# VH-VL binders against Vacuolar protein-sorting-associated protein 25 (vps25), part 4

Target 1, 194 residues: Vacuolar protein-sorting-associated protein 25 (vps25), of Dictyostelium discoideum (Social amoeba) (q55gd9)
Amino acid sequence: MSNQVFQFPPYYHKEPFFTIQPILNTRKKQFQMWQDLILQYCRYYKIYELDINESIKSNSVLFNNEKINRKLSREALKSIIDDIIENGFAEWVDKEKEKEKEKDKDNNNNNRVLIMWRKPDEWASLIYKWVADCGLLNTVLTVWEIQNGDDSKKQEFHQLNTTILMKSLKVLEKQSKCQTFSQDENVGVKFFSI

## First folded at step 16 (VH-VL)

Design u1 (from s4 with heavy chain Y100I)
Fold by OpenDDE, last read:
Structure u1 (fold): chain C 194 residues (1-194), chain A 124 residues (1-124), chain B 107 residues (1-107)
Amino acid sequence: as target 1 above (194 residues)
Amino acid sequence: QVQLQESGPGLVKPSETLSLTCTVSGGSISWYYWTWIRQPPGKGLEWIGYIYYKGETEYNPSLKSRATISVDTSKNQFSLKLSSVTAADTAVYYCAREEIYKNPHGWSDAFDIWGQGTLVTVSS
Amino acid sequence: AIQMTQSPSSLSASVGDRVTITCRASQGIRNYLGWYQQKPGKAPKLLIYAASSLQSGVPSRFAGRGSGTDFTLTISSLQPEDFATYYCLQDYNYPWTFGQGTKVEIK
């Protein structure tokens, strides 16, 4: 993680950016911008999961600009997140909650969302390339080693969310590039040379 | 200070593809929407389309089938391609930066920075 | 597409004169209108955004008014450097559309 602070885009300092725009075309742009900002921010700090309620309650700097005294409402944030989900860059962590999200709009339950600034197939490619580059093909690695190992420290997928990692490995399995199996209290992965 | 500069061939033959590049200097192309606008000689201005630095685009329906806007963040550039050109496509082409301004209803978009423009003539 | 109609197409005025240019939209666009100034051989320059807000660095003699369908750009006292062509632009809906322009010429 960089010792530097995330530099917010210029539009983050614009007051109307924090109010849902009434014009559809403008709202589209607004949501594109929010998606980009959220994904970039999460990527920068390696945040893979957001809680909407906690973000609002804690006045997250991502959604609350104190310098201009503007913040997103919960409803606004939820709408933005819904859009990000529709675009394939996020998923609800709790699938049951996802199914009931339309019925539970007023629920105070945690609304957690998985953030994916890269798609599983993209992560899969990065991981496989790394394995190949390290000469680890036809060997067995654990999911933990991929996430937390010293060898992966310089890789973007270091400390990758387990759910995302597993999705990525499934992509590789479909490509016959790896096989996952249970190994003790962990998951083993054997990568294959093509 | 951010500056824009258009570049490309000043002459294009009919039915060929017009290609222009806008180079951004003095600042990053990141976080902005970038726009192409053209002006036929002695006539008014026509909005062609925009691109977000991440690649999202919108086009004028009148040109959508022929226009392609792309961005290269590594070069701090964005470009315009217009296919199947005719004499009607002869114009000064401008690139511009879109900026957000507050208004009572939300925000307004406007072009705060422009390139100097480049003339493209379509002729056999 | 939203049509923007400016009037007049051209006008002659003297230094010190009050000049008024109008722009009419084919439908309601609220305050989503900008004004640009263009001098010969130069790119347009933003003067007014959101119908009535003055762009930074623009002289106070320029003023924008209006909402809905009818808009006005006023130059309270025309200066020598103000002889140019002026365009309105709606940013309410895509495609964004310009007025046909108003040329302000020296009398």
Scores: ipSAE 0.885, ipTM 0.958, lowest interface PAE 0.5, mean pLDDT 95
Fold by ESMFold2, last read:
Structure u1 (fold): chain C 194 residues (1-194), chain A 124 residues (1-124), chain B 107 residues (1-107)
Amino acid sequence: as target 1 above (194 residues)
Amino acid sequence: QVQLQESGPGLVKPSETLSLTCTVSGGSISWYYWTWIRQPPGKGLEWIGYIYYKGETEYNPSLKSRATISVDTSKNQFSLKLSSVTAADTAVYYCAREEIYKNPHGWSDAFDIWGQGTLVTVSS
Amino acid sequence: AIQMTQSPSSLSASVGDRVTITCRASQGIRNYLGWYQQKPGKAPKLLIYAASSLQSGVPSRFAGRGSGTDFTLTISSLQPEDFATYYCLQDYNYPWTFGQGTKVEIK
């Protein structure tokens, strides 16, 4: 009756789905299907970042179907993520140098990926609409109040990843719909009527 | 259990637009690739193109300038529009579901479920 | 586009006969080939995928063979219900293309 967990698509149970396809037109479909699955799974659980190595090591159910004994290889998952990035729905997250140990052969920004299952300009529109609907134009809000405040508790952007929120505010700033300013470790924002 | 049914006008005038809808019942349109295929009377089959339920399409180059495939997930339907039709477009039109099959070299695609087909006649 | 050529265009055979239909591709398609059966007034029905793999519910008298450019469909003991037109389809590259069909008539 009630859906308590993400419902996987039928193709998640097809063994060849987990092996990078050699024919280019088939691979394009495969990568579209993986993108769709990854984005919907992350949207369902409100996941904004994936760690490739940890996902493989932990046998994450997203990439490992134990019932048919099939899982993505690390190389396959990286290829799929690269495609999602190329399509504008993900981007690499840089690592700090202290986290670089035992990974000096590879690029240090090729493990954690930001997943944008809703793009910043779409988040921007949702945030601006909420600000306008609540009568908050021409007032100052903090980023924390948008993410975590009681007034945003019912909004889809409640608990939004900070990096994505800042990208979304930058979209509005380019449209002259807000201006951001920094204060301590907090960011304030004033939204304008245009 | 999953069934496909084509619907739309059986007669279309030359130069007008042929419009067909495929209704999916007994299952969801989501997560699949959906295809239109046609067969002129007494002749063979021609692949028209597909749509993924999220909207991505591919068309036979011979029809790409005139064909549009679309999907409406809220109605569990996908559709074909073919503009500027002539007598050469008279055919039985089928909708079909693509399915993934195991292949030693990867995956094979095949059409596991077909609609019954609908004849569209182009005449004045 | 990859051209698929079937041979023969038609054949007549008796119940119990072994019949073979050939499909040739204009370029190599490895084993990305399916076989479909179409009875008059009906939609095609999948028989064989991946050149040689039998679809569920299809009688074992149907067998597919081949790779590369040359493929065959064999019916080992022809039955009255096998009167139909048979099509091959390549799923190697777009546009996907069918052979022109082989009509099998039962005497």
Scores: ipSAE 0.813, ipTM 0.920, lowest interface PAE 0.8, mean pLDDT 91
Fold by OpenDDE, fold request of step 21:
Structure u1 (fold): chain C 194 residues (1-194), chain A 124 residues (1-124), chain B 107 residues (1-107)
Amino acid sequence: as target 1 above (194 residues)
Amino acid sequence: QVQLQESGPGLVKPSETLSLTCTVSGGSISWYYWTWIRQPPGKGLEWIGYIYYKGETEYNPSLKSRATISVDTSKNQFSLKLSSVTAADTAVYYCAREEIYKNPHGWSDAFDIWGQGTLVTVSS
Amino acid sequence: AIQMTQSPSSLSASVGDRVTITCRASQGIRNYLGWYQQKPGKAPKLLIYAASSLQSGVPSRFAGRGSGTDFTLTISSLQPEDFATYYCLQDYNYPWTFGQGTKVEIK
């Protein structure tokens, strides 16, 4: 995560931005702006998952501007998230996966969302390009190496969420650019020169 | 201080495409909605459409079939293309920045910064 | 599209006069209305937003009022620099639409 502070957009400091707009045209813009802000913020800090309840409870700076004494309600945030999901930049985290993570007392409902500031196909392209640029085509890499390897440290997909990475690799598989296989407790990926 | 400047040909032939660019200086194009507005000589103002710096657009239905607004964040510019122009498209074209203002019912959008405008004449 | 009708189209006034311009919307737009001033050869300038809020730097002699369908811009005491064309703009629904304008001329 970057130790730098994210610079919020000008509209983040506008009071009405934190209240769902009643007029459709304005709401549309509002939701576009929130989507952009959320995605940019998440990208900046490499946040791949948000918990709505936790975000509200912890007064996340993303959704709570103390300087202007405004914050999103849970309902508002949920609505915005739903819109982001509809636009293909987020998805709800599966309940089964939630069980594997640290249980928050308030996490009884599906309130966790996977954030994707890039779509899987975009990630796929970046990963494949990197593999090609590194001369690693026709070699086998592990998912871990892609995520955590020293060679990928300068890449945007470094430490990419596993779910997103796997989705991206599936895209490449469909393109016959790679093949995934199980390798012990990890997943191996063979990239092809096509 | 943010400033806007329109640029492009002042003369376009009928049936051709009008192309204008608005250059933003003194600040980033990021995080804003940007708008094109035109004014025929001696007439009122007409809203053409807007673009968010990420690319989302909305157009006046009267011009939707002919108008295309685009953005180039790397150049800090956004552009207007209007195809199949006629004499009716002769106008001063303005680019403007949208700003959010507090409204008792939410927020209002208004144009707080304008370019100087550029006259485009459609003539054979 | 929402139609905005301004009245009058033009008026003559003297310095110091109280001037009132009206804008009527074809449907209710709440307070989603702005007022702009345009001088010859210049771009419009925002005067009022949200029907009644004065833009920063705009003299207090300008006042916007109204809600729903009927709106007014008032200049309490007309100054020499106020001779211009004024436009209302609704931002309630797309497409955004302007009034036809009101030209304030010197008497």
Scores: ipSAE 0.884, ipTM 0.958, lowest interface PAE 0.5, mean pLDDT 95
Fold by ESMFold2, fold request of step 21:
Structure u1 (fold): chain C 194 residues (1-194), chain A 124 residues (1-124), chain B 107 residues (1-107)
Amino acid sequence: as target 1 above (194 residues)
Amino acid sequence: QVQLQESGPGLVKPSETLSLTCTVSGGSISWYYWTWIRQPPGKGLEWIGYIYYKGETEYNPSLKSRATISVDTSKNQFSLKLSSVTAADTAVYYCAREEIYKNPHGWSDAFDIWGQGTLVTVSS
Amino acid sequence: AIQMTQSPSSLSASVGDRVTITCRASQGIRNYLGWYQQKPGKAPKLLIYAASSLQSGVPSRFAGRGSGTDFTLTISSLQPEDFATYYCLQDYNYPWTFGQGTKVEIK
């Protein structure tokens, strides 16, 4: 495969893949395939959020195969995203504020979705290992230094989405491996030896 | 061109575990559903179950308590284990690739590529 | 499980004959039905998918028909290479199930 462009799976070139399947067992396979495709595409391009409306409006190649003249409808994409969320690989951005304000149980008001192609606990392990390997245990780091600092430039979590990073630090906090606190303009974190 | 080849012991003793591997060559195991099917000598075909290359499975209920299908993408292989075998498990075992086909109602699944089959005999 | 019943279980025919094989499902399966050909000592080969759609590379003398519960495979002019056993398969619901087969023999 190319290291510059994502190589789409064979089923991306099958016309029926783009229409929600009426038979439930077939739809389950279809949704597994879409989840797999979306997660791997987003991993390849380091995409942590999708904007559903903009993806449809711009005819994003992830959801629009012009070579076979097929694309997902907005409704189909929403259904697929809902399934990915149920499986724990995505969540609506600002879900709590959106639901609380509108008390709207439809997904019609949800548009931006966080894509967790690597789970927070996996990110947590990578971050903790790096902190330990660099001799930074029992010192204070900022979230910015983890994301963007010179010492993290070669790490997979460099420029990690802030929401996912905070979720990952929460995993470590629950394990007593770090503690977060407010610091000038940023969140600070102290990592502990276990 | 993609080819499938079954391998494993041709003779298995009663109450033991039948173990087969399907090796995919000329193409990748990734992104597909992979299936085991068997055929007792002189009889018809029985669908055993499938695995998606990421590990999701479905089994024939008649075999679910004894069958395990697994995949190893690094070796481009998937496998079948069938425990507690009896003479009724004597069959030619095929591996096959599922493919998506256009259907007026949506999509059909069919087996576009099959292995040659391997006979497994259960006897003491 | 959906039972698939083929008829006849075997038949004898001559080259050039029109041959029809039937397959009946125990419940409606819309058009989620495939036909496979198997020659002795070989794996099955896909002929027809979606009840009536011809697989690439399969001769046009093969035709599938039907929907719901009743399906047929017709060979319009039997050739020497068509003597084989034919199976239907439903892909509507798990477990996927084959018919018991129809053996087409030289008379």
Scores: ipSAE 0.809, ipTM 0.919, lowest interface PAE 0.8, mean pLDDT 91

Design u1 (from s4 with heavy chain Y100I)
Fold by ESMFold2, last read:
Structure u1 (fold): chain C 194 residues (1-194), chain A 124 residues (1-124), chain B 107 residues (1-107)
Amino acid sequence: as target 1 above (194 residues)
Amino acid sequence: QVQLQESGPGLVKPSETLSLTCTVSGGSISWYYWTWIRQPPGKGLEWIGYIYYKGETEYNPSLKSRATISVDTSKNQFSLKLSSVTAADTAVYYCAREEIYKNPHGWSDAFDIWGQGTLVTVSS
Amino acid sequence: AIQMTQSPSSLSASVGDRVTITCRASQGIRNYLGWYQQKPGKAPKLLIYAASSLQSGVPSRFAGRGSGTDFTLTISSLQPEDFATYYCLQDYNYPWTFGQGTKVEIK
């Protein structure tokens, strides 16, 4: 009954979808459609990071429609990603200082993108509600337990990317709803009732 | 085969709200832009506005203060509400699907599927 | 808003005649223009997109041309089913706007 492959939208099969449109009102629609497609594709496969260079080199089916022989150029993909970042659904991954210099050509030329089909404040709300519903307020959990524990298996944040999870916990810390504790190899978090 | 069907009251009193629903059958509302267009009796066509299935809208400025287009993906429907109607709002109302066509300059939009249209009369 | 002016408002013609309908835009719209046919009591039907490209299933007797501000729809040999009202539509900028229509009547 169920096939476990992402079903691409009809417009993925329209040749002009893969070429940045010159008319501004058309380009805004095009970028909205690409954002929608990218976020839904990544949600379907639980892809929290995109590597632009690798996506292009591997001819990722997200950006390369072999059936119609059309793919996004690297420049087009970067423009679309910049728009998604501006809308708050993606973010450049901070690489180590040494790695940034090696990967960047001459400027702030990033390559890996964190994909947030839910923004950190939305993830934060889901996590806090789950903690409260499970009666875990005023107890200490580990980040691992939130991501990988048996009690979180039914939650969308199960196996959430660690960077996104930490950003979400920071949102809760600013709201005085939790506090994180660092130790070797692990991060603990205590959630507060308010 | 995708079909569009308008529904709603055929008679609306002045100053009240005209409310129409377009039901999409034989296909999904998802991933498309959906449009309302009207035609007063014996007159030409007027574009009202569109909605993307995720909720983004654009309106004709002449109607923007009174018009609201919304979508309900769970029912495979989108709708038009037009407030403070007068006799000038009497028209056949069509819903339509936008489709992308190849254009030498890039991309053209056109309406490939239309509903049958429904007459809405505004009178006391 | 971009105004679309059609000419003539109506015309009478016989089966077999060649007819030409003109559509003029108040500003340049490149080739972002469509033509629609509407018969009484029915919804419009797409004939031509991108000024000159025929929609699937449309007979080749329909031809569109033009770019910029001046566009034409030509029916090279009218058939009985072609008596209808024809509208141009610009899809260059919002609000999208139709011409006022050209009624093609049987003589």
Scores: ipSAE 0.800, ipTM 0.908, lowest interface PAE 0.8, mean pLDDT 90
Fold by ESMFold2, last read:
Structure u1 (fold): chain C 194 residues (1-194), chain A 124 residues (1-124), chain B 107 residues (1-107)
Amino acid sequence: as target 1 above (194 residues)
Amino acid sequence: QVQLQESGPGLVKPSETLSLTCTVSGGSISWYYWTWIRQPPGKGLEWIGYIYYKGETEYNPSLKSRATISVDTSKNQFSLKLSSVTAADTAVYYCAREEIYKNPHGWSDAFDIWGQGTLVTVSS
Amino acid sequence: AIQMTQSPSSLSASVGDRVTITCRASQGIRNYLGWYQQKPGKAPKLLIYAASSLQSGVPSRFAGRGSGTDFTLTISSLQPEDFATYYCLQDYNYPWTFGQGTKVEIK
């Protein structure tokens, strides 16, 4: 039968999984397991951004297993997210820097994170293949058409987060596979033949 | 009732590649670490290395230059290739599943299920 | 790599005897130590994890003790089905390493 909810891995029900492990070899596995879980959970629910403070405050089921009464601490979650960022599957959203500028402080406080279960390179390849397969090379598309149009409805990048989409198009621009431009308050893109 | 079964050629010539597959039945390969262990006839056990079902590996340094562990989740299988074999590689080869156990210091890993083992003989 | 040394290499004992097997690590491994039983022609079977915790379904006559570098497995009343070779394994650091084994023979 089709799943209605995300099926958590067996290790989500192991109490020690929720406490940063002191032995480096074990911690490496723990962080790999958390990265895998977070990325798959976010892919399942199409979650492109996590708010660390809100996830902890709301006792998000991703980080809080009520059946065994175990949850990640805020510090543990930040450490795991830092590792995911180092591996290139997440990055800080610039929201905290904007607030810091408005406060006139030289203060760094990271809270919101962009989750990229596919890296921009991989999204770029999927988008380019779709454009080519649909015979849309050398035509102009809007960013909206790529993420929300009827023709992309069955593609994984349908309703892709706009920040990730723009990063993915930038990858293609560097490869000379597309060019973005602004027209009449819209962002357009033309994809080139190889 | 998860079961592991090793398969592959029982005889391999020197300098060739030993190739084994472990098939997981009665459960999924996903979300676990999977390990190869070998035992030369009349000798003790040697840990070869592991693979996470997503592909992360770790190898015994004594075998790292010659060993490759891979996984095929669509077939619910993981495999060992050991290149440039010699008579010293004659052993019973086991596949095993790692499981997490509570430890006062965090967690312990142990092998909760094993395959039956398959003898691979390296001979001219 | 962490060397695991078992003693004795083999022993003979009668049904009902108390048997003790030792395992020594070349460095401190806290309690990251498991014990496995292997009967002839069979795969190893987990007995003890975390030095002293009994695996589900393992008879209570098996007991593990120790921490740091020195560990023991005790069989309080040896049974005919306990004829086997016993291995310790450290799961503290890679490569994971087994002791060389202790063969227990029933007289």
Scores: ipSAE 0.804, ipTM 0.912, lowest interface PAE 0.8, mean pLDDT 91

Design u3 (from u1 with heavy chain K54R)
Fold by ESMFold2, look of step 16:
Structure u3 (fold): chain C 194 residues (1-194), chain A 124 residues (1-124), chain B 107 residues (1-107)
Amino acid sequence: as target 1 above (194 residues)
Amino acid sequence: QVQLQESGPGLVKPSETLSLTCTVSGGSISWYYWTWIRQPPGKGLEWIGYIYYRGETEYNPSLKSRATISVDTSKNQFSLKLSSVTAADTAVYYCAREEIYKNPHGWSDAFDIWGQGTLVTVSS
Amino acid sequence: AIQMTQSPSSLSASVGDRVTITCRASQGIRNYLGWYQQKPGKAPKLLIYAASSLQSGVPSRFAGRGSGTDFTLTISSLQPEDFATYYCLQDYNYPWTFGQGTKVEIK
């Protein structure tokens, strides 16, 4: 989308950054730094999902610094992702598939991780404000129109991952600010004044 | 090159709050851990605590009840507030940048860049 | 907290002398130790990290040794610019702690 490249932090060029640290206080910093890097990188390129196995196999530049010949091991990457999930900035795409990952993980994409650099309640606020500002309260929109329509082209939620969008609409439903419903195999949304 | 400069009142009354700001120039505050360290006149150095530019902190337990470190990335600054000061808090206050260094066990931190220091005197 | 004890508190030496400063930790810190030099009216300057690794731009006459609890900083041939106070710092566990300092004075 941009013709500029993500500027990696200085610590991406430090060899020890790529090896899980044995001292607890250093490891805490390391994991915070990796979380920060992963979230900022994914936000920059609008990446909503990471595949752990594919990232390792393809030597993704996020986890593999060719200049210093260092990359995260699979074990290290999984540990870092688990920590990000515990902090609420990521989640497994399908939790029901976790029991099958150890049997055939190369052929089963049970390592896919949803990346939430902006949480659903924050997306919800952006969407509701846009609907109100455009005079669309008490009208019906489709999820597709919010996500892909020409009227949302300038909004940060344009082309937002569908799973995150639905989570965000659920937040608004709990606040009585919208109601979702099925409409001819699509999802419609009506937004309300409060 | 990256430079750090402390600023704030040089004189603070007992029981009041000491407030200092460190301004980063010639580089960005982003992606680093930033630290406050103090030195009473004629004495040694005491580590106060750090902040990551996104807000994570750690404090010396001896000061944790009174110290608050904060960061403002839009101003390229981080700050220290120390409440309920006494004469024992009279010191030169330094801000410093942490940098990552390789060691045989993995990763060490050290302070590669320091501010010039600012004397804060606690007196009536 | 881990206590860092330096010895001696001060010493006098002549230009060209070999000087050794000792730092002792109250518990094992592996090699998580740095050495800093501070001249009057100035901020400290990093000399040595990871017990024995020389910071870029620091003269090779400075050498660090040790691991565990006992560490030394050696200046193999003192120069006029080396008269200063030297501090060790452990970065093994929070709170990070400095030694009390060793002042190296001209004889």
Scores: ipSAE 0.807, ipTM 0.912, lowest interface PAE 0.7, mean pLDDT 90
Fold by OpenDDE, look of step 18:
Structure u3 (fold): chain C 194 residues (1-194), chain A 124 residues (1-124), chain B 107 residues (1-107)
Amino acid sequence: as target 1 above (194 residues)
Amino acid sequence: QVQLQESGPGLVKPSETLSLTCTVSGGSISWYYWTWIRQPPGKGLEWIGYIYYRGETEYNPSLKSRATISVDTSKNQFSLKLSSVTAADTAVYYCAREEIYKNPHGWSDAFDIWGQGTLVTVSS
Amino acid sequence: AIQMTQSPSSLSASVGDRVTITCRASQGIRNYLGWYQQKPGKAPKLLIYAASSLQSGVPSRFAGRGSGTDFTLTISSLQPEDFATYYCLQDYNYPWTFGQGTKVEIK
């Protein structure tokens, strides 16, 4: 969204950063740093899904630093992604959902990953606060209005990935703060005052 | 040029909590690991722990139960709290920046920038 | 924790002397060792990282060697400004641990 270019961290220019470190504790730091970099990068460009194979094949600047002639291997990237998933900031995209996307003909089961720089509960809190601040409690909103409405343009969750949004709404449902229902070809959400 | 400066009380009573802050100037605290190290008078150096600017920490097991390191990115600062202090905690406390260096086996970590240190005396 | 043992604890030398300090690790740490110089009332200063790599700005009279468990810091020709305490630090495994230090004093 920003017209500015993402500024990479200093360690992005360090050659060893692109090779999985053999020492466990160093690897832990390395993976923390990669997680941070990936999440911040995705947040900056509003990237909610990554394709591991495509990222490697296309020489994504995130995983390929041409200035120092270093790039992550697919195996290394997968390992890092696995760690991010374990930490709750990513999940594999379901196969069934991939089939519905015409553009992803070559997607293997373990290739596309949903990136969440915020966890569903954090998104839930932001959304609920916004609804409350706007005086929209006890009213019905559509998922589309939350994602694309004019009122949400200044919110971080504007244009939020549908999967993530739905997960976030489920969190609120469990808290009895909202109820989702089918409305035409969309999903309606009624938010409740506590 | 990045500079570090320790600040906090120079005197702490036994059983109280030692509290120090390291202020980073001349550069951002972002994207780095930051470390606390202490040195009792006339003795060697002891690594206390580190914090990543995002909040991830690691502590020396010898101090883990008492030490808490935190970061405030908005103030470009990170802090150390050490609870239940005794005379054994009297030391010069240093904050330092951790940097990554290339080596044949991967990378080495080292402290390239240090604060000047601040003496904390534990006394009744 | 990995124990780092430096030897000697102190030494006296004259300007122009060759000085050698040893650091021994309680277990193999490959080349994950740094050397620091500390002058009285000052913070430590990084001299060498990765056992043998000189930090930028460090004079070439300083040299680090070793791998595994035994490491050495050598000052080929001691200068007046080199009188200080030197520490080795292993960065192989947490907790990071320092040697007890070697004080280089003027003879």
Scores: ipSAE 0.887, ipTM 0.958, lowest interface PAE 0.5, mean pLDDT 95

